# Designs tried in a protein design chat: VHH binders against Uncharacterized HTH-type transcriptional regulator MJ0568. Part 2

Target 1, 125 residues: Uncharacterized HTH-type transcriptional regulator MJ0568, of Methanocaldococcus jannaschii (q57988)
Amino acid sequence: MSQSIEDYLERIYLFIKENNRPIKTTELAKLLNIKPSAVTNMAKKLHRLGYVNYEPYIGITLTEKGIEEAKKILDKHKTIKIFLVEFLGLDEKTASEEACKLEHALSDEILERLKIFMEKFKDKV

## First folded at step 7 (VHH)

Design q3 (from x14 with L27R Y104P)
Fold by ESMFold2, fold request of step 15:
Structure q3 (fold): chain B 125 residues (1-125), chain A 121 residues (1-121)
Amino acid sequence: as target 1 above (125 residues)
Amino acid sequence: QWQLVESGGGLVQAGGSLRLSCTASGRTFSDYAMGWYRQTAGNEREWVAFISSGGYTTYADSVKGRFTISRDNAKNTVYLQMNSLKPEDTAVYYCARVGSDFIPDEWGQYWGQGTPVTVSS
């Protein structure tokens, strides 16, 4: 999945979880710091791909497929952040910023190996 | 299939209160977030309030502190308590099933017929 799609799904998921309402295209454009027309085009693409429900009057929510993918990215973020803080000693703000950069590059295989490493060696930090 | 019926609208003076109700006929009501929207003539519907399946609430800035959304899952009903009403709150109020984190149903396709609210100055 491309980084662009993952960024959209993650931000939509977090917004709806925090606010319990659909996100408007203008709100998503502000959060992603891009033009509203780019958000509208991507929302239509995500809808065609089955990741979002998009209704111009109401806004954007996630389908089950979109939610599952967003949760995977958030799990990657959490895992990377914990590794950076607890194994590498970064402060939480820096670790969160770096995790945001890294989460889209990490394959599912490497994520699982990282989790196994962290669990096995957590008492050595 | 879901059917939504709003009630409780009417005419009220500024500063007054109304309580809107929305009763759903669909199964799994407790699994869905529900919302209230409003629409003035010639304008798009605007969001007013949501309540999650777990009872978490959020509100548009224009109604925060004055409106309260709640739900009674045993009665398949969502409510909007509207206090300190202003003429600007005059609109037709609609309830809607918003969506579910667990079910990929299309949201926004389940609207009620609306209940008109008029707030006189």
Scores: ipSAE 0.000, ipTM 0.118, lowest interface PAE 17.0, mean pLDDT 80
Fold by ESMFold2, look of step 9:
Structure q3 (fold): chain B 125 residues (1-125), chain A 121 residues (1-121)
Amino acid sequence: as target 1 above (125 residues)
Amino acid sequence: QWQLVESGGGLVQAGGSLRLSCTASGRTFSDYAMGWYRQTAGNEREWVAFISSGGYTTYADSVKGRFTISRDNAKNTVYLQMNSLKPEDTAVYYCARVGSDFIPDEWGQYWGQGTPVTVSS
């Protein structure tokens, strides 16, 4: 399975936030269940795009640009999950799974309109 | 081309403290990770500490708890606060730019000239 840039940034961000250290390429490969060479290739791409810092022996961290992109993806996930649970009545596990499917397709404009809808109608759910 | 200038090295008694500084002459300093490395006579250069552009830090096991890396992006400067120094910390200390302009397989290619640190027993 092809890993999107968004999946890599989200996983790296969550790891560093939780563990307060860089993620090693071997650790990221294990978390994503892919070959270390695939992680190295994507790390080089993310580095060229300005999203990560990558050093052998130390691992991968996010740049300020990378952190901003990861936070946007996580905000989409959280917003969609809340909508599915609070407005559509899904259980949290199912909502999280569906949010993972939807977050990569949702544009920034639609996300903002969804937030406005949720705020306007939060008392009617 | 970036230039990196280390300073703050010298002779210090074991158990003492020393603060190293590394000033970069390049633009966009805030976009790059930085590291400290050291080299003793006849040995390969050893990684000591790393700081990301966002301020996350990590350390070699031999210095963890004694050394602290930090940065001041407004001054284009990286620091290494070295406490509880041991004779084993005697080395020439180098700072290096690490980050988005490096090819991952050859990190640390932007080095300073080094600042010698001698810890007397």
Scores: ipSAE 0.000, ipTM 0.134, lowest interface PAE 17.2, mean pLDDT 80
Fold by OpenDDE, look of step 8:
Structure q3 (fold): chain B 125 residues (1-125), chain A 121 residues (1-121)
Amino acid sequence: as target 1 above (125 residues)
Amino acid sequence: QWQLVESGGGLVQAGGSLRLSCTASGRTFSDYAMGWYRQTAGNEREWVAFISSGGYTTYADSVKGRFTISRDNAKNTVYLQMNSLKPEDTAVYYCARVGSDFIPDEWGQYWGQGTPVTVSS
């Protein structure tokens, strides 16, 4: 999955969780700092791929498939961020920025082994 | 969103064996590391064994060589084979997705109800 698709799903999920409504293409464009037309094109693509429901006058919602994928991405971000802060001593802002980069690069296996490491040694830091 | 259900606990004599099972209702079971924990009354819960999505395993020193963690992704189930059981292994055993203790609460807690294991002398 492309980084771009992952970013969209993540942002959509967070918005819906916070606002409990579909996100408008213009709202998503502002959050991602891109043109609304680009969002519309991606929304159509994500809809075809089965990750979102897109209705032009209603907005964008996530399918079950989309929710599952978004949660996985967010799990990566949170795990990496916590590791950087609690184990490596980074500040929250720097950790978040780095996590945003790394969440798209780490394999699932490496991430899970990292979780295991953190769980084993959390009381020693 | 996930529901975990443990089973297989019971009473066993020292030196005996038990096999615990934990079944998850989640659709993405194969993507996550799973673990077994145990807790006695008045004490903190301790980790026993972990297994990654790819099958990497690790064990607490107290159970190494005696316990074996495994998983069947087709059945959404993680197992704990416990051999050469000792009285000090007596505890309530819990199954969980690894990270449940330190990931923010907004994700929810992915713990089972626990299954009691009693090892008599």
Scores: ipSAE 0.717, ipTM 0.902, lowest interface PAE 0.5, mean pLDDT 92
Fold by ESMFold2, fold request of step 15:
Structure q3 (fold): chain B 125 residues (1-125), chain A 121 residues (1-121)
Amino acid sequence: as target 1 above (125 residues)
Amino acid sequence: QWQLVESGGGLVQAGGSLRLSCTASGRTFSDYAMGWYRQTAGNEREWVAFISSGGYTTYADSVKGRFTISRDNAKNTVYLQMNSLKPEDTAVYYCARVGSDFIPDEWGQYWGQGTPVTVSS
């Protein structure tokens, strides 16, 4: 799954969870720091791929498939952030920023191995 | 074949209440977000309310605090409870599946045929 698709799904999920409504294309464009036309093009693509529901004048929501994928991406972020803070001693802000960079590169296999490592060595930190 | 059937419309005096129902024929109703829209003669349909597959709801500003959308996945039904009705709420109300499959030839089959609501002064 591409980084840009993952970024869209994550931000849509977080917005809807926080605001309890569809996200407008202009709002998503601000969150991602891109042009509204780019958001519209991606929303149409995500709709075709089955990740979002899209109504041009109402906004964007996630399908069940989109929600499951967004939750998986957020779990990667959380896992990496906890590792960076608790095992490497980074401050929360720096850890969050680095987790954003790393989450798109980690495979599901590596994420699971990281969780196992953290559980095994939590008593040594 | 996915079909949506709205019901519960009618004539009501200002300040009154109506409950609209929309029953879906088709599998996987619980997987889809649903919405209510309304249309007056000569105008485009406008969004009224939205409910996600997980039950998250949101509303147009003009109906907040007066309308409540809900769903019963066991009955394949979405509802719109309309309270404190105003003459401005007069419209044909449509239920819609917010579709995940963007196939232009199938776009219209995810809308109902509408249920008219008239709010008299």
Scores: ipSAE 0.000, ipTM 0.132, lowest interface PAE 16.7, mean pLDDT 80
Fold by OpenDDE, fold request of step 15:
Structure q3 (fold): chain B 125 residues (1-125), chain A 121 residues (1-121)
Amino acid sequence: as target 1 above (125 residues)
Amino acid sequence: QWQLVESGGGLVQAGGSLRLSCTASGRTFSDYAMGWYRQTAGNEREWVAFISSGGYTTYADSVKGRFTISRDNAKNTVYLQMNSLKPEDTAVYYCARVGSDFIPDEWGQYWGQGTPVTVSS
């Protein structure tokens, strides 16, 4: 999955969780700092892929598949961030910024092994 | 949404074997590393073994060479084969999704009820 798709799903999830309503394409565009037309195109794509429900003038909601994917992405971010802060001594801001980059590049297997490492040594840091 | 259920515990003589099972209800079981922990009354919980989604395994020094962790993704189950059991292995054994104790997520329960293992001399 592309970084762009993952960013969309993550942002949509967070918005809906916070506001308990569909997110408008214009709202999503603002949050992602991209053009509304790009959001519309991506929304259609995500809809075709089964991650979201997109209806013009109503907005975007996540399907169960979309929610699961978004949660996975968020888990990656959180895991990486915690590692950077607790194990590598980074400040929260830097850790968050780096996690935002790494969450899209890190393979699932490496992420899980990282979690294992963290679990094994969490009491030693 | 996730529920973990451990089974297979019981009473066994020193030198004996047990096989623990942990079944998860989550749909994304195959995506996550799983692990076994054990705890005795009055003591801190300790990790026993972990297995990644890709099959990487690691063990606590106290159980290396005796315990084997494995998984069957088709059954959403993680196993702990315990051989050459010792009295000091006596504990309540718990199954968990790795990272559940430090990553706040809403996937459901990351710990089971535990299964007791008693190894007699």
Scores: ipSAE 0.687, ipTM 0.898, lowest interface PAE 0.6, mean pLDDT 92
Fold by ESMFold2, look of step 7:
Structure q3 (fold): chain B 125 residues (1-125), chain A 121 residues (1-121)
Amino acid sequence: as target 1 above (125 residues)
Amino acid sequence: QWQLVESGGGLVQAGGSLRLSCTASGRTFSDYAMGWYRQTAGNEREWVAFISSGGYTTYADSVKGRFTISRDNAKNTVYLQMNSLKPEDTAVYYCARVGSDFIPDEWGQYWGQGTPVTVSS
């Protein structure tokens, strides 16, 4: 999955969980700091791939497939952020920013090993 | 389970106003987002307005500035105030429950029967 697809799914998921409504293409464009036409093109692609429901006048919501994928990405973000704060001593803001950068590069195997490491050593930091 | 009952539709002259109401039977109304939709003959239902459980609102571009959605959680009721009505607003208006997560599989399962609105010029 490309980094841009993951960024879209994560932002859509978080917005909908927080606001309990569809996200408009213009709102998503602002959150991602890109043109609305780029969001429209990606929304159509995500719809074809089965990740979103997209209606131009309603906005964007996630399918079951899209929700599952967004949850995986958020789990990576949370795991990395906790590691950076609790094990490496970063402040919350810096850790969140760095987690956003790292989450797209981490394989599922490395994420699993990181979780095991953190659980094993959580009381030693 | 939920049932939704719309009311307040009718015939109105262009430039006029109507207030639609949608009363929900069911528990936990305050936990759910609500929406208004409309449909003309032979067309798909189109979204009109949305209100979150917390009161955040958004509107379709075609009605922004003219329509206002609101809710009264104590009365299990959501409203659509429609001002400056145009003949193009003529449709059957539907209220819908939008799930707490806005998950599509619950989107259309809780629709009202619709209330017809006719705007004459």
Scores: ipSAE 0.000, ipTM 0.125, lowest interface PAE 16.0, mean pLDDT 81
Fold by ESMFold2, fold request of step 15:
Structure q3 (fold): chain B 125 residues (1-125), chain A 121 residues (1-121)
Amino acid sequence: as target 1 above (125 residues)
Amino acid sequence: QWQLVESGGGLVQAGGSLRLSCTASGRTFSDYAMGWYRQTAGNEREWVAFISSGGYTTYADSVKGRFTISRDNAKNTVYLQMNSLKPEDTAVYYCARVGSDFIPDEWGQYWGQGTPVTVSS
């Protein structure tokens, strides 16, 4: 999954969780600092992939598939950040910045192996 | 063209239930997502519930756990089951076609006339 798709799903998920309503394309464009036409193009793609429902003038919501994918992406961020802070000793600011860079590149298999490693060695740090 | 007709509104006591219906006259009903909205006098129309063409649902926080949206594609009908009604739910309820697929330049949104719901104390 491309980085831009994952960024859109994360931002849509967080907005709907906080505001309890669909996000309008103009709102998402403002949050991402891009043109509304770029949001519309990505919304069409996300709809074709089954991740969102997109209605002009009403806004964008996540499908069940979209919600589960957004949660997976957020789980990657949290896992990477915990590893960087607790196992590698990075400060919180640096760890958060590096987690943002790494979360889109890390495969699901490696994430799972990382979690197993962290659980096995949690008492040794 | 599409027409939407809401029905099932009325007067109900707090704690009671109502089931709203919305029947569509358009072809290809099963291809479209549907939503319920409500409006009180002097306020903007508020989103209540959404159901995709594939049957996925989501709800406004104020109604989650109390309201259920469903659809019957054979009857071109979408429903809103409203339970545990509160005086704050008093509004005119609107059904809307809110999109089914990405057809540029042909996006349409159709509204009915609404069905009034009054929840008494």
Scores: ipSAE 0.000, ipTM 0.135, lowest interface PAE 17.7, mean pLDDT 80

Design q3 (from x14 with L27R Y104P)
Fold by OpenDDE, fold request of step 15:
Structure q3 (fold): chain B 125 residues (1-125), chain A 121 residues (1-121)
Amino acid sequence: as target 1 above (125 residues)
Amino acid sequence: QWQLVESGGGLVQAGGSLRLSCTASGRTFSDYAMGWYRQTAGNEREWVAFISSGGYTTYADSVKGRFTISRDNAKNTVYLQMNSLKPEDTAVYYCARVGSDFIPDEWGQYWGQGTPVTVSS
């Protein structure tokens, strides 16, 4: 899955969680700092892939598949960020920026093993 | 969304064995590392064993060679085979997604009700 797709799903998830309604393409465009037309194209793609429901005039919602993927991505981000802050001593801003990059690069297995490492040694730092 | 239910605890004599089970309700069970913890009254929970999604396992020094963690993703279940039990193993045993106690997640409950294990001397 592309970084772009993952970013979309994550942003959509966070918006819906906070606002409890579909997100408009224009709203998502603003959040991602891209053109609405680009969002529309991606929404159609994500719909075809089964991650979102895209309905003109209503907006974008996540399917169960989309929700699961978004949650996993968010989990990766949080895990990496916490590791960078708590274990490596990075400030939260830098850690967040780095996590946004690394979350798309690390395999699921490595991420889980990182969690295990953190759990084992969380009281040692 | 997730519910964890531990089972298999009970009273056993030193040197005996128990097999604990933890069943998760989460659809994405196979994507997460799972672990067993234990806690005695008045003390903090301690980790016992972890298993990654890919099957990597690690154990606390106190249980190495005696305990075995495994998982069945088709059943959304993680197991803890406890052999050569000692009185020191007496505790309430919990299962959880690894890191859920310090990494906020979107899956809901990260601890079960626990299953008590009592090892008599």
Scores: ipSAE 0.710, ipTM 0.908, lowest interface PAE 0.5, mean pLDDT 92
Fold by OpenDDE, look of step 9:
Structure q3 (fold): chain B 125 residues (1-125), chain A 121 residues (1-121)
Amino acid sequence: as target 1 above (125 residues)
Amino acid sequence: QWQLVESGGGLVQAGGSLRLSCTASGRTFSDYAMGWYRQTAGNEREWVAFISSGGYTTYADSVKGRFTISRDNAKNTVYLQMNSLKPEDTAVYYCARVGSDFIPDEWGQYWGQGTPVTVSS
């Protein structure tokens, strides 16, 4: 999955979680700092891929598939961030920025093994 | 959302064997590392064994060579085969998605209720 798609899903998820309503394309455009037309095109793509429901004038919502994917991405972010802060001693801001980059590059298996490592040694740091 | 249910606990004599099972309700079971923990009254919970989504396993030193963790993704189940049991293995055994205690997640319960294991001398 492309980083762009993952970013969209993550942002959509966070918005909906916070606001409990569909996100409008214009709102998403502002959050991503891109043109509304680009968001519309991506929304259509994500809809075709089964990650979102897109309805003009209503906005974008996540399907169950979309929610599941977004949660996975967020899980990666959280895991990496916690690792960087708690194990490597980074500040929250830097850790968040790095996690945002790494979450798209880290494989699922490596993520899970990282979790295992963290769990094994959490009391030793 | 997830729900974990442990089973297989009971009373066993020292040197005996027991097989624990943990079944998850979630559809994304295969994506996550799973683990077994154990806890005795008055003590902190300790990790016993972990298994990654890809099948990587690791064990606490106290159980290495005696316990085996495995998983069946088709059944959404993780197992703990416990051989050569000792009285010191007596505890409540818990199943969990690895990291659930330090990674915040409001979407489910990633700890089971536990299954008691008693090893008599």
Scores: ipSAE 0.722, ipTM 0.904, lowest interface PAE 0.5, mean pLDDT 92
Fold by OpenDDE, look of step 15:
Structure q3 (fold): chain B 125 residues (1-125), chain A 121 residues (1-121)
Amino acid sequence: as target 1 above (125 residues)
Amino acid sequence: QWQLVESGGGLVQAGGSLRLSCTASGRTFSDYAMGWYRQTAGNEREWVAFISSGGYTTYADSVKGRFTISRDNAKNTVYLQMNSLKPEDTAVYYCARVGSDFIPDEWGQYWGQGTPVTVSS
């Protein structure tokens, strides 16, 4: 899955979780710092792929498939961020920014082994 | 969303064996590393064994060579085969998705209620 798609799903999920409503394309555009037209195009794509429900003038919601994928991405982000903060001593902001990059690069297996590592050595830091 | 249920605990004599099972009722079990922990009253919980989604395993030094962690993704179950049990292995054993205690997650509880293991001398 492309980084772009993952970013969209993650942002959409977080928004809906916080606001309990569909996210408007303009709102998502603002969050992602991209053009609304680009969001619309991606929304249509994600809809075709079965990750979101997109209705013009209503907004974007996540399908069950989308939610599941978003949660996985968020799990990666959280794990990496915590690692960077707790194990590497990064500040929260920098850690978050780096996690946003790394979450798209790590394989699932590496992520899980990282979790294992963290669990094994959390009391050593 | 996840419900973990441990089973297989009980009373066993030193040198005996037990096999613990932990079944998850959530989705995407195969995507997550699972682990076993144990805790005695008044003490901190300690990790016992972990298994990654890909089957990578690691063990605490105290149980290496005696315990074996495995998983059956088709059954959403993780196992802990405990051989050559010692009195010091006596504890409540908990199953968890790895990271549950340090990764904030409001999506569900990823700890079981525990299964007691008592090893008599």
Scores: ipSAE 0.719, ipTM 0.905, lowest interface PAE 0.5, mean pLDDT 92
Fold by OpenDDE, fold request of step 15:
Structure q3 (fold): chain B 125 residues (1-125), chain A 121 residues (1-121)
Amino acid sequence: as target 1 above (125 residues)
Amino acid sequence: QWQLVESGGGLVQAGGSLRLSCTASGRTFSDYAMGWYRQTAGNEREWVAFISSGGYTTYADSVKGRFTISRDNAKNTVYLQMNSLKPEDTAVYYCARVGSDFIPDEWGQYWGQGTPVTVSS
């Protein structure tokens, strides 16, 4: 999955969780700092892929498949962020920025082993 | 959302064996590392063994060579084979998704009710 798709799913999920309503293309465009037309194109793509429901004048919602994928991505982000903050001593902002970069490159197996490492040593830091 | 159910605990004599099972309700079981913990009354919970989604395993020093963690993704189940049991292994054993505290709360239950293991001398 492309980094772009993952970013969309994360942002959509977070927005819906916070606001409990569909996100409009213009709102998503603002959050991602891109043009609304680009969002519309991606929304259509994500809809075809089964990750979102896109309806004109209503907005974008996540399907069950989309929610599952978004949660996985967020899990990766949060895990990396917590590692950077708690184990490496980074501030929250820097950790979040770095996690956002690393989450797209880290393999699933490495992520899980990182979790194991953190669990083993969390009381020693 | 996930639910975990442990089973297989009981009373066993020192030197005996038990096999614990933990079944998860989540559809994405195969994507996540699982682990076993144990806790005695008045003490903090301690980790016993972990297994990654790819099959990497690690054990606490106190159980190395005696316990084996494994998983069956088709059954959404993680196992703990406990051999050469000692009285010191007496505890309530819990199954958990590794790093549950690092995961969004939407994933659901991180711990089961536990299964008691009693090893008599």
Scores: ipSAE 0.677, ipTM 0.897, lowest interface PAE 0.6, mean pLDDT 92
Fold by ESMFold2, look of step 15:
Structure q3 (fold): chain B 125 residues (1-125), chain A 121 residues (1-121)
Amino acid sequence: as target 1 above (125 residues)
Amino acid sequence: QWQLVESGGGLVQAGGSLRLSCTASGRTFSDYAMGWYRQTAGNEREWVAFISSGGYTTYADSVKGRFTISRDNAKNTVYLQMNSLKPEDTAVYYCARVGSDFIPDEWGQYWGQGTPVTVSS
């Protein structure tokens, strides 16, 4: 799954979780700092892939598949951020920025192995 | 492709309540957002309430706090609980599949037949 798709799903998920409503195309464009037409094109793509539902008046919501993928991406981000802060000593702001870069590259297997490693060695940091 | 059947409409006095049901016969019901719309004679259908596949809800300002949309994916059914009804809520109510794609022409082809609701003074 491309980095662009993952960024969209994550932002849509966080918005809906915080606001308990669909995100409008203009709101998502503002959050991503891109043109509304780019959001519309990606929303159509996400719909074809089964990740979102979209209606012009209502806005964008996630399907169950979309929610599952967004949670997976957020779990990667959180896991990497904790590793960078607790094991490597980065400040939280830097760790968040680096986690955003790394989360798209990690496979699900490596993520799970990283979690196991961190749990095993948590008392040594 | 999909068949949507609304039920539960009828005549009620202002301040009363009704519960509408919409049962879908299409495959993959759980993958789609659903909506309730209403139409008075001579006007376009008006959006009332929306529920995503994941259960997130939103409402038109005119019904917020009075209407509740819900879904039961095991029964392929969407509900609209309508409380504190007003004469202005009088309409034919339709359920619809939302988000089959982003093209409005496709949006309109997945409607039920409608269930009439009349709210008397």
Scores: ipSAE 0.000, ipTM 0.160, lowest interface PAE 15.0, mean pLDDT 81

